VH-VL binders against MAM domain-containing protein 2 (MAMDC2). Designs and how they scored, part 14

Target 1, 162 residues: MAM domain-containing protein 2 (MAMDC2), of Homo sapiens (Human) (q7z304r168to329)
Amino acid sequence: IECDFEENHLCGFVNRWNPNVNWFVGGGSIRNVHSILPQDHTFKSELGHYMYVDSVYVKHFQEVAQLISPLTTAPMAGCLSFYYQIQQGNDNVFSLYTRDVAGLYEEIWKADRPGNAAWNLAEVEFSAPYPMEVIFEVAFNGPKGGYVALDDISFSPVHCQN
Key: E = the ipSAE of ESMFold2; O = the ipSAE of OpenDDE; V2 = 0.75 times the mean of E and O plus 0.25 times the DockQ between their complexes.

## First folded at step 5 (VH-VL)

Design a2 (from tS1c with heavy chain S103R; framework fv_trastuzumab; at its last look DockQ between E and O 0.07; V2 from the best seeds 0.00; counts 0 for: pae E 10.6 > 2, placed apart)
Fold by OpenDDE, look of step 6:
Structure a2 (fold): chain C 162 residues (1-162), chain A 122 residues (1-122), chain B 107 residues (1-107)
Amino acid sequence: as target 1 above (162 residues)
Amino acid sequence: EVQLVESGGGLVQPGGSLRLSCAASGFTFSDYYIHWVRQAPGKGLEWVAYIYSSGGYTYYADSVKGRFTISADTSKNTAYLQMNSLRAEDTAVYYCARDYYERSGWEYFDYWGQGTLVTVSS
Amino acid sequence: DIQMTQSPSSLSASVGDRVTITCRASQDISSYVAWYQQKPGKAPKLLIYAASSLQSGVPSRFSGSRSGTDFTLTISSLQPEDFATYYCQQSYDTPYTFGQGTKVEIK
C-alpha cells in the first residue's frame, strides 16, 4: 500500500468511477485553470505526481470520491502515514477507511478542519490481520470550489509516535 | 482572444440526425467545461448538455437524454453535439458556451458562440 | 429541477429610467446566479455573475443583488443600447436552468 504515485501503475490504487467526483493524477504536465494545485510532496516540483480530487467536477452532491488500495496480501500492523493537503476554504471532508472482503467499512482517520495550503502529515494506526483495502474518501457538502491532494503513502511495522 | 464558433446547423427531417461542432480558440480548451444551450425561435434559453473536455465527463438535460451525445476532441479544440432522432421541438439556434469556474465555486458562461440554426421539419 | 421564475416577462421604459428585473429560485441556491443580455439575432452576453459581481467591461449602471432566493438585476439609468431581453440563470445544480426572460422595450 506504500506509494509515491510516481509510477504509471499508481501502486495498484484505483479510483472508483463516479460521474461527479473522482480521484485524478496531479502534477507533471497536467495543468488545471480551475484550481491552483500544489506541487507534489515527493520531489517538491511541478514534475512530480500526486492524487487529487477537484470540486470542479462536482455537479451533484451527496456523492463521494474513493481511491482504493489493493488488498493486503499478508498480515500487517503498524503506522500508516501519508501526506495530504486540503485547500483552504473548502468544505470537503477527507477520511480514511478500511474495507474487508466481506464489505465491512471502518473509518480509521478523518482530517481536521480547517484546511490549509501546506502538505500535512497523517499518522494512523493500521491493522490488517486478514486481507483488506484502505480507501481514501472525499465527500462534498456543496458546489464550493477546492481540492484535496494525497501523496507519499508509507507504512512502518511499529506504532505511530503520536 | 477567446472565441467559440458553432457550425453544422441546417434543415433536417424528423427522425434525422445532425452533428454540430464548436471550435474553440484563445484558451486552454482541455481545462474547461463546454456547454450547449439552445433557443427555439421566439423563445427563451434552454440548457442542453455539458462536457469537461479533458475528462470527457458529460451531463444532459432530460429532454435530450438518449438522443444527443456531447463529445470533445482536445487535439482539435473542438466540442461536438451529435443529435439523433430529431424532433420538431428540437428546432432552435444552438449555442456553445465556455464555463468559467472560480475556485470559490462560482460558475457562469462567460463566452458564447454566435450560434447555429437547426430546423427540424417535414 | 431548480426553477427560476423571472418577472416581468416584458416592460416598457424610457431612456434614463431605473429598471428592475427579478428572478425567484425554487430553493436556496446561494449566489449561484448569472444575468445575461441578449439582443435580436445575437448570442447572450454575460452581465453579472455570483449574483452581484459585475463582469469586466460591463457598464456600472448594471448591478445585481440577492435577498434569500430572490435575485434582482437593476439598470440604474437605462441607455439606448440597453433595450434587449435579459435572462437569469442558476448554476447551483444540474440541470442548469434559465428564467423565462424579460424583454425591455422602448416606451
Scores: ipSAE 0.023, ipTM 0.663, lowest interface PAE 6.1, mean pLDDT 90
Fold by ESMFold2, look of step 6:
Structure a2 (fold): chain C 162 residues (1-162), chain A 122 residues (1-122), chain B 107 residues (1-107)
Amino acid sequence: as target 1 above (162 residues)
Amino acid sequence: EVQLVESGGGLVQPGGSLRLSCAASGFTFSDYYIHWVRQAPGKGLEWVAYIYSSGGYTYYADSVKGRFTISADTSKNTAYLQMNSLRAEDTAVYYCARDYYERSGWEYFDYWGQGTLVTVSS
Amino acid sequence: DIQMTQSPSSLSASVGDRVTITCRASQDISSYVAWYQQKPGKAPKLLIYAASSLQSGVPSRFSGSRSGTDFTLTISSLQPEDFATYYCQQSYDTPYTFGQGTKVEIK
């Protein structure tokens, strides 16, 4: 469930393919000439890696991009943390869901509409008493789009400090 | 190279209508936001509305919402401002402007037209 | 709505003077400020974007800066062609708003 996205490694996370909008690897030597992306959180440089969605490629605002974890293999409870950045003026909604094997889909966190700040830390109380997927979702809400970036996903078996 | 040319201004009575045009050239029109900004005689600048040229997404200042409609025709590289229920306070030079797109610096107006005068008077 | 309070409303200066114009935003808007020059009978011209970035083709005597919600346009050595009205503008959130303008006149 933990991933810093370095070494071109997704740590078992998969992008759910969508014709219009998907999660991609950013940073390092991977360049996207259609957008200006942030430096990564792990190394704070162009050479580090992170995952991103950029609404420059979106044609319809009912589309969502999903980055989906492997199913959890053992019961776990604690604090799921990650760093994120949402471009200023971005109409996107960035949310975190859990989904069980029966398809039950529950929102456990949603970003406030962020400004143009640097990387933000999110700490989310997380419980998976049975196999679950964690889903990072970006929903597109309007034409003033931009990127959502995600880095340094980690889990701790202790409560979030909040 | 980049050019925007407004037209359609004139004298109109209160309650009347006008349609302004903004003809664009020298850039890929479908990739940009087009804005209307107005300036009353002897006064400052007031933002009016924008449209994303190819997507049809729009936003309006509260002072014109419900009365003005912005639209675009990408086959003609032209944006339009339909102005209904005009009031004396709408008297101004109307500029169209292209925004300078940079993700961190959205909505800066890098090119402007020459303006077209709208006068609303009895 | 975000208000941009610009000062002064006018100033008189001589060629070669350093000129400073200030805008204050009514809330935090990060660096989402542009500065425009407008000469009589002409459309505005972009000088500065993102608070401090100089637009291509604009002389380097123009500069912009930010301190919190205060934004400053500076002309380091005023030239004859710089006598004009200057406007700040925020593009942080809709509706986009302009300062009231600063007229720079020959002393």
Scores: ipSAE 0.006, ipTM 0.518, lowest interface PAE 10.6, mean pLDDT 79
Fold by ESMFold2-Fast, scan of step 5:
Structure a2 (fold): chain C 162 residues (1-162), chain A 122 residues (1-122), chain B 107 residues (1-107)
Amino acid sequence: as target 1 above (162 residues)
Amino acid sequence: EVQLVESGGGLVQPGGSLRLSCAASGFTFSDYYIHWVRQAPGKGLEWVAYIYSSGGYTYYADSVKGRFTISADTSKNTAYLQMNSLRAEDTAVYYCARDYYERSGWEYFDYWGQGTLVTVSS
Amino acid sequence: DIQMTQSPSSLSASVGDRVTITCRASQDISSYVAWYQQKPGKAPKLLIYAASSLQSGVPSRFSGSRSGTDFTLTISSLQPEDFATYYCQQSYDTPYTFGQGTKVEIK
């Protein structure tokens, strides 16, 4: 499930196409000139890569951009962690779901509205007793949703720390 | 020529109601968030509410939640602020302001109306 | 809510003076700060957005800067038409909040 989005690689994650809203790869030497994007978490510079959704490119609000993990292959339980950045605390929803092979769709985390525009660590208790997908979702309620960025997804087979 | 013109202010008794209007011209109304900002006599600016008219999205300051309702009529290019259960502390000049989300991601209130005075007094 | 603390509340200055007004955010708001000028009986007028970007039509003597959560508005050489009250505002998150205002008065 781990991915730092470096080398312009999605680590097996699927960016589900939606004509109205999508995840994009950010960072590197060339930035999107139409939006204000964060520096990469790994490098603290524009040379690294991360994933983002920007309200500037949304054609229909309230639709969802999905970034979908590979199916888990062995039972696992522990802490799923990742870094995220939200430009503004309103008009966006950033959440994490699990989906099993039968299509059961369960929300396991929703972004707290952090009091800063920096990278924030999310730690989510995660259990996959059978094959499941992890889905990162972003929706914007209006053009003032800014951007949502995601980097450095990792898993540890121990409980999350405070 | 961008213009915002407020109307509907006046004297009202505590517990009464007023509806303010903000008539917009010279731009595509549906592309912009419209805000209400108030200023009590001799005091600073206090943000009240916004509306994004094409999507019907609204947000309110805690001081007015449950009492004020913001709405818009896109066919008339007009935003409204319905004010109920008015209190003495709602006495202020009420401004409407245009807020454009630039492609660069920055937000700011680039045009303001002239303001309309609301006085809540017995 | 994000608090914007503005200082000083008032200052007295003469034409030609360099004037600096400061505004402190209670948390990191990036550069989502605008500065407005308000003359008595008039609506506020946008001077600066994105902490340091000068609005079209605003004289170049006005400038803005950011240092962390501290923001400054500088008037390099005060003119007679600059005697007014100035407000900072954050647009990083709802509710939008303003500083208390700084009145620039004739010395």
Scores: ipSAE 0.017, ipTM 0.616, lowest interface PAE 7.1, mean pLDDT 82
ESMFold2 (binder alone), look of step 6: mean pLDDT 91; pTM 0.933

Design a20 (framework fv_trastuzumab)
Fold by ESMFold2-Fast, scan of step 5:
Order: structure tokens, then C-alpha cells, then sequence
Structure a20 (fold): chain C 162 residues (1-162), chain A 121 residues (1-121), chain B 107 residues (1-107)
């Protein structure tokens, strides 16, 4: 489930179907005049790539954007790590869920602070005793959300150290 | 044609309460964030609170959190700022302002004339 | 909280002068900066938004620019009606914060 989003590839991640809001590949010098696109964490420049969702384009309230991993191999246990950025202290909730083959969702992590311009490291204890999907979700509850960016997803089969 | 008109300011003793009103006209009130910004005599601008009435969202500056409550009556196109436990440092002209988020950028494109709140013993 | 530091706090200028006011953000706020003009006894008036976009109805002698975390408001040829206090504001994160203001006074 590891992905650095370089080479314009999603490593098998897919968006949940939603006509209003989806995750996009950022970086690579492509910039919307009305969006602030963060610098890539890996290269610390716009030349690298990361995933982002930008609520400035959300026209409907109470929308969610989900980025869904491939099914994990079972058993799998260890530390899931990733970097993220949340723009502005507005109505965005960034969360991490697991979803099993029966469709059961379980929240395993939630961002503590909505407004931080720096890349933040998240380390999440992760256990998948059977195949499941990992879902990065941003929930929007108004037009006052900024972007949420995600980069450098990695997994280590040891317990989280932070 | 866009207009914001504040009212409700006045002289009040420390510990007292006042309710400010911001009457909006010329636009769809519920589509916009409405802010309160204050300015103490001879000082600069300080942001106080906002409300987005369609979503029921509010946010407050730490200096007023727990004492002030922002609300809206969409049938009257009016935002309110209920100010409780007033202190001398709350003395200021209070402005309401409209936030033009639909531009893709947040900025206060229209302001009311302001209403003076004086907290004095 | 994001701090906006304006310089100078005041300046004296003559009609026809080029006036430059600077605002520095304590962190990267992209271009989420607006500039307001306030005359004594009046509400602030929006001049510039998104760091460099001129508000409709504002004279073209006003312009804004960004360099990193530094933001500049320029009045290319000062007019009598421009003697006022100017404020920068960031809207990148809550709470919204203003610079302390720059008073432009007649020389």
C-alpha cells in the first residue's frame, strides 16, 4: 500500500465515485490559479508529486472524498506512515478508515488539527488480520475548506515509534 | 446594492451584556460567511467571529470565546453578536463584514458602518 | 496564530509620490492577503485581494505584490484622497489576523 505518487502513478489507489469532489495528483508544475498546491514532501518542490483534494471547488456541502487502497495481503500488522498537509482552520475532517470485504468501516486515525501549512507525519498502528482496504477520507462541511494533501505512504512491519 | 447595517451598540457597565445586529440587504445572506471585526479607539482591526448560517458554522477568536455568541436569523437576513460578561478591553467599534469566498479567496468585500460599544464603570 | 507585521507604522508623503507599504507574514500563507483602506471615522474599504488583484472600482494607482511571505501595497502617484490608514489581512487560517496598520499622512 506504499506510494510516493511519483511518476504520475497511484500505486493502485482509486477514488470513490463522486461527481463533486475527488483526489487528484498534484505537483509537476500544473497549477490552478485559484488553488494553492503544496510542495512535494519528497523533493520539497512542485516538480515532485503528491495527492490532494481541494475544497475550494466543492459546490455542495457534506461531501466526502475518498482515496481507496488496493486490498491488503493478510495477515499484515505494523506501522502505517504518511505525510499530510491541511490548509486553513476550516470545516475539513481528514480521517483514515479500514473497510473489510463485508463493507464494515472502522476509523483508525483522525487528524488533530485542521489548519497547518507544514507537512505532518502520521504514524498509525495498523493490523489487517484479513484482506481489507485502507481509505483516506476528507469530509467537507462547508465552502470554507482548503486543500488536504497526502504523500509518502509507507508501511513497516514493526510497531510505531512515535 | 450590497449593504450591511450594524446596530445595538451603546454604553454598558463591566460585566454587562449587549446584543449587536447586522442587517444585510442586496444579496443572498445565507450564501455568505458574515464576520464581526472590532477596532478599539485609536487601535487596529481585530477579528472577532464568523457565522455561515446555511451550514450552522461558527468560529470565535480566543479573546471572546465563551462570552460572545454569534447567531443568524435568515428570515430577517440578520446576524447577531450576543456579548456577555463585557470587559473594558471589549470597548471598540464593531463592524460586520461579508466574506466573498466564492471568488476562491477569502476577503471582506463589504463592511457595515460600525456600531460603538463602550464598556466603562 | 499567523502574525502580520506592517512597516512602516506611519509615513509622510506628498501628492504625486510613490508610496510603498510592506506586510510580512510569520509563515507561508500563499496569496491569501487582502489590503484595506480606512479613513477616520469610516469603515475599512477593500482595495486588493489575493495579494495582487485589484477590487472593482478601485483606482489603478493601487497595486499589490507578493514575494514569499512579504507583501507590498504600492500607490504609484499619491492623491489627496489617499491619506488614510492601510491594513493588510491574512485569510489563510483562522483566526483571521490584520497588520497593525500604516498611517499615510500629508507631508
Amino acid sequence: as target 1 above (162 residues)
Amino acid sequence: EVQLVESGGGLVQPGGSLRLSCAASGFTFSDYYIHWVRQAPGKGLEWVAYIYSSGGYTYYADSVKGRFTISADTSKNTAYLQMNSLRAEDTAVYYCARDYYESGWEYFDYWGQGTLVTVSS
Amino acid sequence: DIQMTQSPSSLSASVGDRVTITCRASQDISSYVAWYQQKPGKAPKLLIYAASSLQSGVPSRFSGSRSGTDFTLTISSLQPEDFATYYCQQSYDTPYTFGQGTKVEIK
Scores: ipSAE 0.005, ipTM 0.517, lowest interface PAE 12.8, mean pLDDT 77

Design a21 (framework fv_trastuzumab)
Fold by ESMFold2-Fast, scan of step 5:
Structure a21 (fold): chain C 162 residues (1-162), chain A 123 residues (1-123), chain B 107 residues (1-107)
Amino acid sequence: as target 1 above (162 residues)
Amino acid sequence: EVQLVESGGGLVQPGGSLRLSCAASGFTFSDYYIHWVRQAPGKGLEWVAYIYSSGGYTYYADSVKGRFTISADTSKNTAYLQMNSLRAEDTAVYYCARDYYESSLGWEYFDYWGQGTLVTVSS
Amino acid sequence: DIQMTQSPSSLSASVGDRVTITCRASQDISSYVAWYQQKPGKAPKLLIYAASSLQSGVPSRFSGSRSGTDFTLTISSLQPEDFATYYCQQSYDTPYTFGQGTKVEIK
């Protein structure tokens, strides 16, 4: 369930279409008019790619933008890591869920601090003893919710380092 | 420069209605969240509601939801708080405040406050 | 809702004293805390934002700090104009919530 969002593709992740709120591909070789959006972590520049949700593009608040991984194919346990930037205040929530084949959700991580001008590393203990999906979820309650950006998802079959 | 002036407070009977006004000057009203915060006599501050008029977004504290309605007239740079079904517990000085939101860092704070208007709900 | 608990509820101090007021959040709110000063009969005035940033025009004797979910407002050398009630506020999530206030009185 790894993806660096390079080459303008989602690595098998599904952006659950919702006309009111969605994840978008950010960065790239063309000018980005949002100066507050982060530079790509992989290239540390506008030339790379990342995924983001920005409150200015949301048409209906309280709804969620979901970026859903492929189903896991074998039992796995270890550390799920990713980089994120988040402008966090009173109007955004960034969470990580697992969802099994029966449709049961379990929250395994929630952002508590802003990333601001720097990419922050998140390390989440992850266990999938049967097939399940990992879901990156963002919700905004109003237009000053800022943005959430995500890049460089990776998995290691050892416990998280800290 | 930046000013917020509240008006419309007064004495009303329980179950009555009252409309407060918050007149803004010295800035583009529609670019800012505007909050109502109240303070009962001798008590602390309690957040009531906000409006962001450019997007038409409003939010209310549970204690006033369904009874109070916040609105704005951008041509007059004025926010309103329509208060219905007033209770003795609504007795307070009502302040309006401007919310400064620093977009690159996500920090926000109430940088300017009006002088307040007293609402007394008593029979 | 996020609860903000201030201590003490009141304190007596003399001009020149160092005064510290604390505020505890019921959950991690990062540094999304502001401090306000309110004098009798007046509107609140912003002193500190982002837990430790001093608002323009506020005297340097005021400072803020964070340790986990604990926030502190310090007045390094109390002046006569500082006798007032102080409030902390979180802006991490809606609804916005304030501490109960700390009244700084003349000893």
Scores: ipSAE 0.007, ipTM 0.535, lowest interface PAE 11.0, mean pLDDT 79

Design a22 (framework fv_trastuzumab)
Fold by ESMFold2-Fast, scan of step 5:
Structure a22 (fold): chain C 162 residues (1-162), chain A 123 residues (1-123), chain B 107 residues (1-107)
Amino acid sequence: as target 1 above (162 residues)
Amino acid sequence: EVQLVESGGGLVQPGGSLRLSCAASGFTFSDYYIHWVRQAPGKGLEWVAYIYSSGGYTYYADSVKGRFTISADTSKNTAYLQMNSLRAEDTAVYYCARDYYESYSGWEYFDYWGQGTLVTVSS
Amino acid sequence: DIQMTQSPSSLSASVGDRVTITCRASQDISSYVAWYQQKPGKAPKLLIYAASSLQSGVPSRFSGSRSGTDFTLTISSLQPEDFATYYCQQSYDTPYTFGQGTKVEIK
C-alpha cells in the first residue's frame, strides 16, 4: 500500500463518494481560494500532488470523507507510514481504520489534537492476516475544522522505529 | 467600520423570558462566528453560546443548554439570544462578539465586541 | 473543560512599571490563547492573539509569550490608560474559557 499521489493518480485508492465531504487532489493549482495549502512533501514544490480534505468544501458536517486502499492480497505485518498535515484546533478528526471483508471496522490510529502546520510523519503498526482495506477518514464537526493533507503512503515489512 | 450593537436587556422576574439582539454592520455577517459572553456584576467573563449562521452551527455552555437558544437573521445581519426560564444567576451584562477564525492557521480570537446590554433577573 | 488559571487576581503598580500577568492552561492548548483588556463599564478589547501576536492598533508596550501551558502578558512600561482588568482566553476547544481576571490598580 504505497502512493505519493503524483501523476494525478490515486494508486488504486478509492475516494468514497459523498455529496457532502470528500478528499481532493491538491498541488499544482489553486483549488481552495480561502486557504493556502502546503507545498507537497515529495517535491517540496507547487508542482507535486497530495490528497486533502478542507472544511470550506464541506456541505454537511459530521459526515466522513474516506480514502480507501486496495484490498491486501497476502498476509501483511509491518509499519505503515505516511506524511500528514493537519490544522490545529478543534472540529476535525483524522483517523485510520482497517475494514475486513465482512465489513468490520477497527481504528488503528488517530491524530493527536496538537498538530503542526508542517508535514508530520506517522508510523502505524499494521497487521492484516487476511485481506483487509485501510481507510483514511476525516470528519469535521463544523467550519473550524480547517484542513487535513496526506502524502507519501508507504509500507515496510518491519516494525516501526521505536 | 465594524460595529456590534446589543439591545433587549432589562429587568425580568425569575422564570421569565427575554430576547437579546446583536445588530452587526461593516462586515459580511455570514462569514463570522458570533458569540454571546456574559459578565455578572463584579465577576469575570463567561462564554455563553455561538452561532455560525452560514453553516447553521450552534454551541452552548452547559449552564444555559435547554434554556437559551441562539439564532440569526442573515438578511438583517442580526444574531439573537432567546433566554427562557431565567434565574438570578443569569444576571449579567451580555456582550456579543465577532470571532475571527483564520482557516489556514486555525487562530481564533474575538476581535470586536458590542458595548453590552444588562439583564437583571430579580423578584 | 479546559481551565485557565490566572495570577495574580490583582496587583498594584505605578506608571512606568513593568507588569507581568500569567495564565496557566489545565492541558496543552498550543498557542490558542488571546488576551483582553477591560476598563470599568466598557466591553473587553483584544490585545494579543495566538499567544504572542499583537492586534493592530495596540501599543507595542504590550506583549505575550508562551512556555508550555504557561502564558504571560507583559506591559513593559505601564501608562495611566493601562489601569484595567486583563483576561486570558483559550480557543483550543469548546467551551471557550476565560481566566478569572487580573485587576491592575494604581499603587
Scores: ipSAE 0.007, ipTM 0.569, lowest interface PAE 9.7, mean pLDDT 79

Design a23 (framework fv_trastuzumab)
Fold by ESMFold2-Fast, scan of step 5:
Structure a23 (fold): chain C 162 residues (1-162), chain A 121 residues (1-121), chain B 107 residues (1-107)
Amino acid sequence: as target 1 above (162 residues)
Amino acid sequence: EVQLVESGGGLVQPGGSLRLSCAASGFTFSDYYIHWVRQAPGKGLEWVAYIYSSGGYTYYADSVKGRFTISADTSKNTAYLQMNSLRAEDTAVYYCARDYYESSGWEFDYWGQGTLVTVSS
Amino acid sequence: DIQMTQSPSSLSASVGDRVTITCRASQDISSYVAWYQQKPGKAPKLLIYAASSLQSGVPSRFSGSRSGTDFTLTISSLQPEDFATYYCQQSYDTPYTFGQGTKVEIK
């Protein structure tokens, strides 16, 4: 479940390919079509990697980009944490879902519109009593949605720190 | 040649109403967000509102929320700012500016000449 | 709201001088900064977008740079037509806030 996206590596996460909207690997030596992308959290430099969705690559709005964890194999409960950046605007929604083997979704977290482009820490109480997937989802309502970036996913089997 | 032309400014009493127009020409209106930015005499720039007519999106600064309404008539390539319950602190030159919908940042590459709104008794 | 603080508020310079204007964001806004020039009685003109990208038609003596939350506009060799007020703007989030302006005056 843990991933820092270094070395262009997804740690078993799968990008659910959609021809209209997708997550991409940012940072490092990757050529950016647009000059405005975040500096990575792990290295605070262009040498580190992170995942991102940018509204300028979206072909049809109202569709979602999903980054999906491996299925859990044992009961687990604790704190799921990650860093994220959002270019604020009314045109993007960043959410975290669980999905069970029957395909039922439950939203467990939604970004609350951070007031800046800094990396923000999210800590989400997480429980998977049965095999489940964790899904990072971004939706854009229009072409000025900006970007959403994700880095340093980790899990700890203790309650979140306040 | 890209042009944005504001009109509708004038002298109005506190509590009064005024409607500004921003007429666009020389570009595809539907590909741009249209913003209103104001400047009080001798002061700096203050962003007021935007509209993206193709998507039906509008947004307002807190200082004008509930008093100002932005709209657009795409058949005339014109954006409007309806200003109600005007206050002395709304006195400013009002500029309209365009912002290309596919750019990743919010930047105003062309501005109109401005129209002066004076709110006084 | 994100605050943009410009320094200096004014400066006096001569033709041929190198002029640097600084703008500080109250929060991390990545490179979402634009710079504008405003001459008396006229509308602002876009000079720089995305912190360092030169707008088409703007002379190459203008340049922008970023260091964290600090942004600079540099005029490498001031010309007579460059005497104006300069504004930075954060283009990251609503409300799109501007710095207070820096007036560049004849020494």
Scores: ipSAE 0.014, ipTM 0.561, lowest interface PAE 7.4, mean pLDDT 79

Design a9 (from tS1c with heavy chain E102D; framework fv_trastuzumab)
Fold by ESMFold2-Fast, scan of step 5:
Structure a9 (fold): chain C 162 residues (1-162), chain A 122 residues (1-122), chain B 107 residues (1-107)
Amino acid sequence: as target 1 above (162 residues)
Amino acid sequence: EVQLVESGGGLVQPGGSLRLSCAASGFTFSDYYIHWVRQAPGKGLEWVAYIYSSGGYTYYADSVKGRFTISADTSKNTAYLQMNSLRAEDTAVYYCARDYYDSSGWEYFDYWGQGTLVTVSS
Amino acid sequence: DIQMTQSPSSLSASVGDRVTITCRASQDISSYVAWYQQKPGKAPKLLIYAASSLQSGVPSRFSGSRSGTDFTLTISSLQPEDFATYYCQQSYDTPYTFGQGTKVEIK
């Protein structure tokens, strides 16, 4: 489930098909991003990579972009951590879900909007007693939802400390 | 220095075609939405179309949809507006403009070209 | 489509005057409004963005404000170079739309 998005590699993550809005690789020399988007957390420079989704691609209300992990190797329990950045804008909702093999969704985390456009650390208690997918979801409630960026996904088999 | 330079305007008969060019310099063209905005003689500004070449996204005003096609050549840092089936009401100065998004998500057209005149007349 | 209704269509003013131009959006567009100045035969020039933010290099006599769906551009002390046509624009949603323009003429 770990991915720093370096080397232009998605670590098996895939977009849920949507012709209107999807997650993209940002940073480095392989970018589909406006010059204003942040440098990545790993390199702290334009040579690094991160994932992002931007409301400029959203033409209608209630568009949803999902980035889906590979199935987990069961059992798994501990702290799932990642860095994220949310641009100040109109409404967007950045959430983390699990989805089991039967297709049942469970929301396990939801972003509080940060007061600045800096990278924020999220630490989420995570348990997958059987194979599950982890889904990073951004839902847009209007044409100006801003961007959401994601980097440095990691897992530790200990409880979150924060 | 950021510059946008339009070319390709001229006199054309109704039903004719023209291709406008917008040559960009001083910035990475593919990182920005590029817009075409027109202004009929003595009238106000009217938005025509945009392109975001990195994402392959285009959008058109209803008044030109089906007749105009926007495209880009990223190797030449140039956007194009192919105008077909031209009508007298398409007579205008055509500007290209760069769309800037700041770190707070505000959007605005920060640089404009000098414009190129298209006259549709018999 | 979002309509931007600009008022007045024209005004006459003298150097040193305070000039106010207004623009009303047909729906809530937050502060996604920019103001442009256009001189005869020239391209528009950005003055204000995000309803009230002054673009770098633009004189401080220009200011913008928002009240709901009403937006205003103010020139606190009109200078000779300010005789021009002014346009508001919304960038909240496509299609992008402009006000019809306000011509500021010498009295």
Scores: ipSAE 0.014, ipTM 0.592, lowest interface PAE 7.3, mean pLDDT 80

